# Designs tried in a protein design chat: VHH binders against Chlorophyllide a oxygenase, chloroplastic (CAO). Part 9

Target 1, 101 residues: Chlorophyllide a oxygenase, chloroplastic (CAO), of Arabidopsis thaliana (Mouse-ear cress) (q9mba1r221to321)
Amino acid sequence: WYPVAFTADLKHDTMVPIECFEQPWVIFRGEDGKPGCVRNTCAHRACPLDLGTVNEGRIQCPYHGWEYSTDGECKKMPSTKLLKVKIKSLPCLEQEGMIWI
Below, E stands for the ipSAE of ESMFold2; O stands for the ipSAE of OpenDDE; V2 stands for 0.75 times the mean of E and O plus 0.25 times the DockQ between their complexes.

## First folded at step 6 (VHH)

Design k56 (from a2 with L59W; framework vhh_brivekimig_d4)
Fold by ESMFold2-Fast, scan of step 6:
Structure k56 (fold): chain B 101 residues (1-101), chain A 119 residues (1-119)
Amino acid sequence: as target 1 above (101 residues)
Amino acid sequence: EVQLVESGGGVVQPGGSLRLSCAASGFTFSEYAMSWVRQAPGKGPEWVSSISWSGGYTWYADSVKGRFTISRDNSKNTLYLQMNSLRPEDTALYYCAKDSYTEGSYDYSSQGTLVTVSS
């Protein structure tokens, strides 16, 4: 359990990029308000997701508009049939005013 | 069918400026990242710049950083490249390119637009 952010700093439309386990990750909130942690790279072209936006509990890639949920599943692909794509995710806890991975 | 029509090339003196345009059709332009790629005579293709689907983010090759500006107008399905402080080494055929989601390749015109920087 590693503390990575204060709960009050993670709003519904914000994200927090971090480095952990020698890899880039990004933390954001899902539609249920719970935090999630996913690899900070889009499955297509490895674009950093922290350059994008959080909309309706999904993080959106700035390169192609692909959207990912907190469990790393790709939920929307503009101009493409929705394919089963998943990026890595880490367990994430919100406890004692902090977010932990 | 993806159609990309480049224009705006020409002959210019070193230090001059040119603005390239690319009119896109046959796909939903606003949903794709777009790029400019160039090829000088006797050289392989070189990526120049890319712009996100929304226009909110841009990326540049080190050779053009600070001199070129990529932009797009999604309402007109048009991609632009503003080229300032042009150098002889910028002489090339310039192609606009659409990313392919599934194949990791670029779709671009076979002809391009020629930019010549000479005195």
Scores: ipSAE 0.011, ipTM 0.341, lowest interface PAE 9.1, mean pLDDT 80

Design k58 (from a2 with E31Y S54Y L59Y; framework vhh_brivekimig_d4)
Fold by ESMFold2-Fast, scan of step 6:
Structure k58 (fold): chain B 101 residues (1-101), chain A 119 residues (1-119)
Amino acid sequence: as target 1 above (101 residues)
Amino acid sequence: EVQLVESGGGVVQPGGSLRLSCAASGFTFSYYAMSWVRQAPGKGPEWVSSISWYGGYTYYADSVKGRFTISRDNSKNTLYLQMNSLRPEDTALYYCAKDSYTEGSYDYSSQGTLVTVSS
């Protein structure tokens, strides 16, 4: 487990981009308030997710609005039929005032 | 100023191969996903393939999946498209595109590189 952010700095509408295992990741809170860590890239056109927004527990790609939950599952695809798409995610733990992956 | 210069197009017979290159300048290449888009005679633009910042994720149109391979070299600011098992329907002008964060748009070269699959 590696500490990557302070609990207090991860609000309901914020995200923390990190680079770990030579790949970009982004940390945000799900609808249940728990932190999650997903690959910092949208499956539709590989757009960085950290340039988007966190809205109601989902991270939204700024390019076409695809929305992802904390487990990496795509939950909304505006302007197209919803397909079963999932980006990589890492286990995430909130403990001792820190977010760990 | 964003500049994208495509090369590598040509005439090949069905079943042949070509490798396209795109030299990028005027922006931080590693900060952007890159795409290939093509336009066949009499048709609108068709998205072909995309690649993430570090090459960890690649995506392909169903029409080219299994035949084309997209790759990038961030140290050289260059995007590639390896095209194998070419078909007559692959005949098109191919454009390198820097993904815009504005929905439905691309920053891409008007130059393009022509790929013709014929006898």
Scores: ipSAE 0.000, ipTM 0.143, lowest interface PAE 15.1, mean pLDDT 77

Design k59 (from a2 with V11L P45L S49A L59Y A61V S75A N77K T78S P88A L93V S109R S110G; framework vhh_surovatamig_d1)
Fold by ESMFold2-Fast, scan of step 6:
Structure k59 (fold): chain B 101 residues (1-101), chain A 119 residues (1-119)
Amino acid sequence: as target 1 above (101 residues)
Amino acid sequence: EVQLVESGGGLVQPGGSLRLSCAASGFTFSEYAMSWVRQAPGKGLEWVASISWSGGYTYYVDSVKGRFTISRDNAKKSLYLQMNSLRAEDTAVYYCAKDSYTEGSYDYRGQGTLVTVSS
């Protein structure tokens, strides 16, 4: 496990972008308040997700509004029926003031 | 106003030891995890070690694991780095950091303390 953020920096509506394992990732909280780590790249048009917002425990891409849960699953695709789309995610551990992946 | 003041750097021979200190003020020290990060000449910032809010968990980059020990004294609002078996590659300015190992979170660093390891 690698320490990547402080718990105090990750509020219910914030996100923390990181570079780890030679790839961009972003950390945010799900509806259950637990942190998740997903690839910082929207499956549609490769837009960085950290330019978007956290909405209802999901990270929303600013380009077309695609929303991802903390496990990387796409949960909302405006203007289309939902297709099965998933981006990479990493296990997250929150322990004594730090977030680990 | 967040203040972090590092001290304890200096010139040391390979295989030697140094103890770095960081005095913190302007925030509730016991509520934040703390880190040491370093920057070698001509290189970028490298995370070295972190310690949890309680001091119960410590974490190290592989290259210093077993040689360095991070610790804290919440009553004195101080952070420490005990550096043993120093190598030439450890030569760097060492910074105490309140915010994350994460990219873009090093805004709350002190002025740094220089560690030079040479014969």
Scores: ipSAE 0.000, ipTM 0.095, lowest interface PAE 19.7, mean pLDDT 77

Design k60 (from a3 with V11L P45L S49A A61V S75A N77K T78S P88A L93V S111R S112G; framework vhh_surovatamig_d1)
Fold by ESMFold2-Fast, scan of step 6:
Structure k60 (fold): chain B 101 residues (1-101), chain A 121 residues (1-121)
Amino acid sequence: as target 1 above (101 residues)
Amino acid sequence: EVQLVESGGGLVQPGGSLRLSCAASGFTFSEYAMSWVRQAPGKGLEWVASISWSGGYTLYVDSVKGRFTISRDNAKKSLYLQMNSLRAEDTAVYYCAKDSYSGYEGSYDYRGQGTLVTVSS
């Protein structure tokens, strides 16, 4: 486990991009308020997710509006039938004022 | 039936400008990312620029960054490419393309008939 952000910096609609294991990741809160860590890349055209928004516990890709939950599952695709698409996620823990991955 | 109709191509001198337009019909334009791709004489298809469904995010091939600007008007169902500081290397047929799930390295769902851009002295 590695500390990557302060709890106070991660609100319901914010996100924190980080570099870890030589890969880009982004941290955001799910609808349950718990933090999650996913690859900072949309499955569609590898668009960086940190350029998007966090709405209703999902991170939204700015390219097509695809939304991902904290476990990396694509939960909404505005322009098409929902397909089973998943991006990589890391275990994420909030403890003692810090967020850990 | 999906239709994409490009216009605005022509002959221009190096350093000049052209604005390409694409009129879309047959699908919900505002729900799809759109791209411009080009094919130079005797060469393969090259991706040039893409724009998100909302217009809030754009992508460009390195050779056109700072010179070309992609934009869209969802109310008019139109896609645009403003081309400035044109070079002989920009000579190509330019196609409007409806993006696909597979990303830019894959095929597009639909392409228009194209508009020819010739940059020469």
Scores: ipSAE 0.006, ipTM 0.263, lowest interface PAE 9.7, mean pLDDT 80

Design k61 (framework vhh_gefurulimab)
Fold by ESMFold2-Fast, scan of step 6:
Structure k61 (fold): chain B 101 residues (1-101), chain A 118 residues (1-118)
Amino acid sequence: as target 1 above (101 residues)
Amino acid sequence: EVQLVESGGGLVKPGGSLRLSCAASGFTFSEYAAAWFRQAPGKEREFVSSISWGGYTYYADSVKGRFTISRDNAKNSLYLQMNSLRAEDTAVYYCAKDSYTEGSYDYWGQGTLVTVSS
């Protein structure tokens, strides 16, 4: 487990981009308030997700509006028939004032 | 073949309103983000507003609170409602379809002229 962010920096509607294991990741909170860590790239066009928004516990790609849950599962594809798409996610936990992956 | 046709421009007094329309053929707006741009004579093209697949809207600071972008997927049309118009809004307004390339648009209409003056 590596500490990658302070719990105080991760609010309901914010996100924290990090680089870990030679790859870009982004941390945000799900609807349950628990932190999650997903690859900082949208599956559709590899757009960085940290340029988007967090809305109702999902991170939304700013390019085409694809929405992802904290486990990396795509939950919404506006104007496209929903496909089973999942971006990579890491185990994530919150303790001792820090977020760990 | 992808085409965009703008309409609704005209002459209007300061403080007036206009509604621009953009009709698409060869694609559907429900499958793409779309935007409005404008260009005044002798000036660079300027971003006005955009709408994403998810319905999220973005506005240039100069038009925020005065203009509203919307789309009607059943009519395959994009709209720009312009309120509280100012002389500096005078420009040719262009409809643009998002390309699947960062920060670019791959199809543009011919534009519709908006003139705000007495």
Scores: ipSAE 0.000, ipTM 0.114, lowest interface PAE 14.4, mean pLDDT 75

Design k62 (framework vhh_gefurulimab)
Fold by ESMFold2-Fast, scan of step 6:
Structure k62 (fold): chain B 101 residues (1-101), chain A 120 residues (1-120)
Amino acid sequence: as target 1 above (101 residues)
Amino acid sequence: EVQLVESGGGLVKPGGSLRLSCAASGFTFSEYAAAWFRQAPGKEREFVSSISWSGYTLYADSVKGRFTISRDNAKNSLYLQMNSLRAEDTAVYYCAKDSYSGYEGSYDYWGQGTLVTVSS
C-alpha cells in the first residue's frame, strides 16, 4: 500500500491524478463515496481522464464523453452503442486521513 | 447531406503563417469531434490535429507548438492556425468529421482539401 492523496483533497466530483508503478492513474470517488483508482487513460483515443470531469460517481473522458466507474468499467458512451469496456483499476483504501493504493 | 468545405490554403514562404477554415453543414457540428489531416506529395495521408466536441485537442508530434486547432460551434466551423511553416508542411489539408469510433482513420466524412505550399 502506498499513500497517494489526502482524504481532504478528494471531495465529491473532484479527481487527483497520480503517477505510481511508472504509470499514470487518477483517483476519484464513486457514487457510494468510496475512492477508486483507474488508469489515467480513456479506452477511446487514449485521452487522459484527469482532463475530464467527475459527476455522479463517474469520471468522464474529455474527448467523447465516455464515462467510467471506480472499478474501471465503462458505463456510458455518448453517440456510440455501449460496449463492454474496462480500464485497469487498483484497490483503494481510505485510512488515517490518506488514500492508499 | 453532410458537407465539409476547406479554405485558406495558398503559397507561403518558410517561417510564414496561414489559417485554414472548414465550413461544416448537414449535421449538428457541436456534437462531433473534427480533425485535420494532410497528404504531402508522394506520401500517405497523415493525422495533423483533432478537437473533441468538448474542446480537448490532440496534435501530431511534427506540428506540436506550431499549429493550433480550434472550433466555432456557432459558425459550424473548424480552424487550423499554422505558424512557423516549413517546406515539409507542403500538402493538401483535409477537414474530417469524426464517426466516434475512437481510432485514427475512423472519420466518416471528408472535405475536398485545400493546398498549402511552403516554398521560397
Scores: ipSAE 0.006, ipTM 0.295, lowest interface PAE 9.4, mean pLDDT 83

Design k63 (framework vhh_7sr4_2)
Fold by ESMFold2-Fast, scan of step 6:
Structure k63 (fold): chain B 101 residues (1-101), chain A 118 residues (1-118)
Amino acid sequence: as target 1 above (101 residues)
Amino acid sequence: EVKLVESGGGLVQPGGSLRLSCAASGFTFSEYAMGWYRQTPGKQRDLVASISWGGYTYYGDSVKGRFTISRDNTKNTVYLQMNSLKPEDTAVYYCAKDSYTEGSYDYWGQGTQVTVSS
């Protein structure tokens, strides 16, 4: 496990981008308030997710509005039902005032 | 004019393999997700597999571990490699282009019949 952020710095509508395992990741809170860590890349066009928003526990891509849950599942695609997709996610733990992956 | 042409279907025995191909034209292939649907008589079409513009893949639970979707942007072609075929895989298989801007599953090909039987 690696400490990557303070719990106090991750609010319900914020996100924290990090670089780990030579890949970009982003940390945000789900609807249950628990932190999650997903690849900082929208599956559609590789747009960085940290340029978007967190809305109702999902991170939303700024390009076409695709929304991902903390486990990396795409839960909303405004213009399509063809594609069901999941981006990579890492186990995420909140303990001792820190967020760990 | 968008055109999708499926090929590679046929009759195969249980446990066999087939590779489906879909040749696409009339649009910038590399900018769209592509998918394979299948339809059995009396049922609606079911999504079997899809591949995004960025190369991410999805598989329906019934085909995970047996089917592999891939694409070749140089040839404007999407493929479905089907291994360990079962009688339950018998269906007409359709190639589909995602409509990110329209909200519909246009454009479907003509379909290719896959029959798994002795």
Scores: ipSAE 0.006, ipTM 0.178, lowest interface PAE 10.6, mean pLDDT 78

Design k64 (framework vhh_7b2m_4)
Fold by ESMFold2-Fast, scan of step 6:
Structure k64 (fold): chain B 101 residues (1-101), chain A 120 residues (1-120)
Amino acid sequence: as target 1 above (101 residues)
Amino acid sequence: EVQLVESGGGLVQAGGSLRLSCAASGFTFSEYAVGWYRQAPGKQRVVVASISWGGYTYYSNSVKGRFTISRDNAKNTVYLQMNSLKPEDTAVYYCAKDSYSGYEGSYDYWGQGTQVTVSS
């Protein structure tokens, strides 16, 4: 477990991009308020997700609007029927004022 | 039954501006990305700009900084504001409901097109 962000810096609609294990990741909160960490890459175009927004506990790709939950599952594809798509995710802990992966 | 109707094309001098409109019907407009494409004589159709249902935009390198795409979901309409027009912008402009990426080959439907001619 590595500390990657302060609890106070991760609000319900913010995101924190990090580089860990030689890969880009982004941290955001789900609808349950718990932090999640997903690969900072949208499946539709390899677009960085940290250029987008957090919408109702999902991180939203800035190009097409694809939305991912904290477990990496694509939950919304506005321009097509929903396909079963999942990007990589890492387990997160929120403990002692910090977020750990 | 899906229909896209383009308008606003015409003849304009280099450095001028035009605003294209695309009126959509036959689908839930607010749930789809929509894009503008263009085709010059003897060339393939290429993407110019696209806008997601959430308002996120893409611009090709040739138009970035000069063109602005926007949408009005209440009117089922997409706009392309074209500024600082160049002779190389001369083409037929098409509106498309993009099912995936907003690029040529991922489009779902095409409109009839509107001709834009820029005089050098």
Scores: ipSAE 0.000, ipTM 0.148, lowest interface PAE 13.2, mean pLDDT 76

## First folded at step 7 (VHH; framework vhh_brivekimig_d4)

Design m2 (from k38 with S100L; at its last look DockQ between E and O 0.04; V2 from the best seeds 0.00; counts 0 for: pae O 9.2 > 2, placed apart)
Fold by OpenDDE, look of step 7:
Structure m2 (fold): chain B 101 residues (1-101), chain A 119 residues (1-119)
Amino acid sequence: as target 1 above (101 residues)
Amino acid sequence: EVQLVESGGGVVQPGGSLRLSCAASGFTFSEYAMSWVRQAPGKGPEWVSSISWQGSYTLYADSVKGRFTISRDNSKNTLYLQMNSLRPEDTALYYCAKDLYTEGSYDYSSQGTLVTVSS
């Protein structure tokens, strides 16, 4: 486990983009308030998700509004039927005032 | 090119104190969190402490809480680690790092500064 963000910087409506293992990730809080870490790339058109917003524990892509939960599962696809889509996620925990992955 | 140069290490007796410094260059120092990491002989790297870009937040490993203090002077592009009540288990090569500690992206190009705590 490695610290990648400060707890104080991760509010319910904020997110923290990080570069880890030469890949882009984004950290945000899920519906349960626990931190999650998912690939910082929307499965739709590869838009960085950190450019969007966190809504009720889901990260929303600003391009077409796709929403992802902390496990990387897509929960919303506006203007189309919801397809079974998932982006990569990493285990994430909060301890000692920091977020760890 | 990011450059980090550690200094201030040395040999001290248990209970002694040292103050480490890290001179940073090659990036806008004031915009990044900074961390201290150490590596003891025969062990892997261990996170020691981190400080936010403005210094508003400081975090410490449980092993050093109450003994070590991290600080920074953004006007001097310098990171500090005040180490008090040093113990033999604090013996290690100490490195400063840009951002928070992640093994996968840590730049080990710096030489670090050696801290030896021994009676």
Scores: ipSAE 0.012, ipTM 0.282, lowest interface PAE 9.2, mean pLDDT 88
Fold by ESMFold2, look of step 7:
Structure m2 (fold): chain B 101 residues (1-101), chain A 119 residues (1-119)
Amino acid sequence: as target 1 above (101 residues)
Amino acid sequence: EVQLVESGGGVVQPGGSLRLSCAASGFTFSEYAMSWVRQAPGKGPEWVSSISWQGSYTLYADSVKGRFTISRDNSKNTLYLQMNSLRPEDTALYYCAKDLYTEGSYDYSSQGTLVTVSS
């Protein structure tokens, strides 16, 4: 486990982009309020997700509006029918005033 | 019927500027990321630039970074490409495209708008 963010800085509508394990990740809170860590790239065109928004516990890619849950599963695709798409996620927990992966 | 109509091309001197437009109809323009692609005479197509559905994220080919600016106006269903510091190697047919996705992706052909950079 590695500490990568402060608990107090992760609100329900914010994201914390990090670089860890030689890859870009982004941390955000899910609908249940628990933090999750997903790859900071949308499944297509590799758009950085931290340029988007967090809506109702899902991170929305700014490229086509695809929304991902904290486990990396794409839950919403505004322009087309929902496809089975998942981006990489890491285990994430909140402990000792920090967010860990 | 989905339509993409390019305009704004022409003949310009090296170092000049042009602003290309792409008028979109027949689909909900604001739900799609858009791209500009160009094809030089006798060459294959080359991706130039892309812009996210709301305009907040842009991508450029290395050959045009710092000279071209992609933009969009979703209230007018229009995509733009501002081309500055044009060079002879920018001579090409320029056309816009809906960015393709897995499922629901579309291929569209259009005539494009010709940009010629020469003395």
Scores: ipSAE 0.014, ipTM 0.349, lowest interface PAE 6.6, mean pLDDT 74
ESMFold2 (binder alone), look of step 7: mean pLDDT 81; pTM 0.807

Design m3 (from k38 with L59W S100L; at its last look DockQ between E and O 0.05; V2 from the best seeds 0.00; counts 0 for: pae O 10.5 > 2, placed apart)
Fold by ESMFold2, look of step 7:
Structure m3 (fold): chain B 101 residues (1-101), chain A 119 residues (1-119)
Amino acid sequence: as target 1 above (101 residues)
Amino acid sequence: EVQLVESGGGVVQPGGSLRLSCAASGFTFSEYAMSWVRQAPGKGPEWVSSISWQGSYTWYADSVKGRFTISRDNSKNTLYLQMNSLRPEDTALYYCAKDLYTEGSYDYSSQGTLVTVSS
């Protein structure tokens, strides 16, 4: 496991962008309060998700409002029928005051 | 039917300014990100700038950063591009575009507005 963020930096409405495994990732908390790690790119136009918002455990891309849960599944697509779309995620653990992947 | 109508182009000296407008109809403007794309004579299309659906985020091509400002007024269904410090290489036909949700393609449903920067 690799420590990548402090627990105190990850609130219910914030996100922590990181670089790991030569890829951009973003850490945020899901509806259950547990941290998750997803690729920091929207599946639509590769917009960095850390430019968006977190609300009720979903990260919303600012470009067209697609929303993703902590497992990377797209849960909402404003202005279109919801398609089955998923972005890459990593296992994520909160222990010892840190977030680990 | 999606309709985009650009205006505000013209001939201007280097260092001058222009403000482009794009009037949108036939779709719910406030639910879509919008972009400006330009095409110089004899060249392919070049992305210039994009703005998020609520207007909170903007993006610019490196060639225009610090000189162009994209904005929108969702109450008027209108997209804007303020172009300052214009250079001859900015000469192009400028289009506004509605982004597609499922691909990287733009919806180019209009004729554009011509910007010519020359002495």
Scores: ipSAE 0.006, ipTM 0.217, lowest interface PAE 9.4, mean pLDDT 74
Fold by OpenDDE, look of step 7:
Structure m3 (fold): chain B 101 residues (1-101), chain A 119 residues (1-119)
Amino acid sequence: as target 1 above (101 residues)
Amino acid sequence: EVQLVESGGGVVQPGGSLRLSCAASGFTFSEYAMSWVRQAPGKGPEWVSSISWQGSYTWYADSVKGRFTISRDNSKNTLYLQMNSLRPEDTALYYCAKDLYTEGSYDYSSQGTLVTVSS
């Protein structure tokens, strides 16, 4: 486990983009308030998700509104039938004032 | 190209002090958290300290709490580590890192600066 973000920077409506393993990731809090870490790339058109918003524990792509949960599963596709789509996620925990992956 | 150049290392006796500096270039320094990591001989990298992009939040490893102080001057694109009450176990190569430390994402291209604490 390695620290990648500060607890103080991760509010219910904020997100923290990070680079880890030479890949872009984004950290945000899920519906249960626990931090999650998913690829910072929307499965639709590869838009960075950190440009969007966190809505009720889901990260929303600002491009077409796709929403992802902390496990990387797409929960909403506003303009299409919801397909089974999942982006990569990493285990994440909060401890000692830090977010760890 | 991201460049990080550490300096300020040297040989000190136990209880002594050193101030490390890291000159950053190739990216917008003020927009990123920064970290110090050290690697002792024969050991893996160890997290030392981090500071937020504005310097409003700092975090320290338990091993250095109360002795080390991380700071930054965004106008100079420079990261600092004030090390007081140095101990032999602080002997290591000290590296500056962009953002927070993860083993898989650390840029080992920098040379680091050597800190030796010995009587």
Scores: ipSAE 0.007, ipTM 0.239, lowest interface PAE 10.5, mean pLDDT 89
ESMFold2 (binder alone), look of step 7: mean pLDDT 81; pTM 0.814

Design m4 (from k38 with Q54L S100L; at its last look DockQ between E and O 0.04; V2 from the best seeds 0.00; counts 0 for: pae E 14.4 > 2, grease 26.1 > 24.2, placed apart)
Fold by ESMFold2, look of step 7:
Structure m4 (fold): chain B 101 residues (1-101), chain A 119 residues (1-119)
Amino acid sequence: as target 1 above (101 residues)
Amino acid sequence: EVQLVESGGGVVQPGGSLRLSCAASGFTFSEYAMSWVRQAPGKGPEWVSSISWLGSYTLYADSVKGRFTISRDNSKNTLYLQMNSLRPEDTALYYCAKDLYTEGSYDYSSQGTLVTVSS
């Protein structure tokens, strides 16, 4: 496991972008309050997700409003039919005042 | 006007391989995700695979995982689908689509490329 953020820095409406394993990731809290880590790249046009918002445990891409849960599953695709889309996610846990991936 | 031209289809035995190509024009190819969709005669379209605009993120239908590989060459405005271990159930007309396969993508104009897998 790698420690990548402090617990106090991750609130229910914020996100923490990180770079690990030579790829961009973003950490945010799901609806259950648990942290999740997903690739910081929207599946639609590869827009960085950290430019968007976190709403009710979903991270929303600013480009076309696609929303992802902490496991990477796309839960909302405004302006289109919902497709089965999942972006890469990493295991993530919160322990000892830190967030680990 | 968006133009997508598929090629590379044909008749192949079960277990064989084919590589499909999709030549794109009329839009900035490197700014869009792309998808492959297939349609057997008399059935609705079935999503097969998608790839992000830089190629760093790929998705596959469960029915083709491990057998098909989507790729793209943005310098040639071309999308590819490498199909290995083909099965008779893969027989269909294959289309490429701009974006992640949406009903609202009215810019597409294509005839598809026919893949027939038969012993």
Scores: ipSAE 0.000, ipTM 0.139, lowest interface PAE 14.4, mean pLDDT 74
Fold by OpenDDE, look of step 7:
Structure m4 (fold): chain B 101 residues (1-101), chain A 119 residues (1-119)
Amino acid sequence: as target 1 above (101 residues)
Amino acid sequence: EVQLVESGGGVVQPGGSLRLSCAASGFTFSEYAMSWVRQAPGKGPEWVSSISWLGSYTLYADSVKGRFTISRDNSKNTLYLQMNSLRPEDTALYYCAKDLYTEGSYDYSSQGTLVTVSS
C-alpha cells in the first residue's frame, strides 16, 4: 500500500488525479463515501476523467457524459443503450489521513 | 520535462540543522502535492514527508515527526525541508518527488542532495 492522496483533499464532490505505475489514475469517493481509484481515461474516447465532475459517487466524463463507479464499471451512457463496459480500478483504502492504493 | 533539483545537503554533527531546497520546473508546481524521500546507504527508499499542493496539509514519517518541517513557496516553485535535531540515522541521499510517495514509482533521475550526520 502506498499513500497517493490526502483525506482532507478528497471530498464527496472532488477528485484527485495521480500517476502511479506509469499510468494515470483518478481518486474519488463512491456513493458509500469510500474512496475508489480508477483509470483516468474514459473507455469511450479516452478523455481524461479528472476534467469532469463527481456526481453522487460517480465520476462523469465531460466529453459525452459517461459515468463510472469506484469499481470502474460504467453506470451511464447518455443517448445510447448502456453497454457492459468497465475501466481498470485499483483497491483503495483510507487511513492515517491519507488515501492508499 | 519534469525537473527537480535538490540542494542544501552537507555534513553536520548530531543535533545540528540543515535546510533542504528543491527547485521544480517543467510542470505546474502549485497543482501538485510534493514529497521528500530519502535513501540511506544499503537501504531502500524511505518516505520522509509530504505536503499538499496549497500547503494546507503536511504529513511526516514517525521517524522525523517533531524534528522536520516541510514547506513550499509556490511563487518560487520551491519545496523545502527544515531538518532540526539531526541524528546519524538521518544520513541519506534526499530526493524531492512530485506527488505523494509511491514506493518504486518515483522518477529518481534527480541526483538528490546528500545529508551526512556524523560526530
Scores: ipSAE 0.017, ipTM 0.280, lowest interface PAE 7.6, mean pLDDT 87
ESMFold2 (binder alone), look of step 7: mean pLDDT 80; pTM 0.800

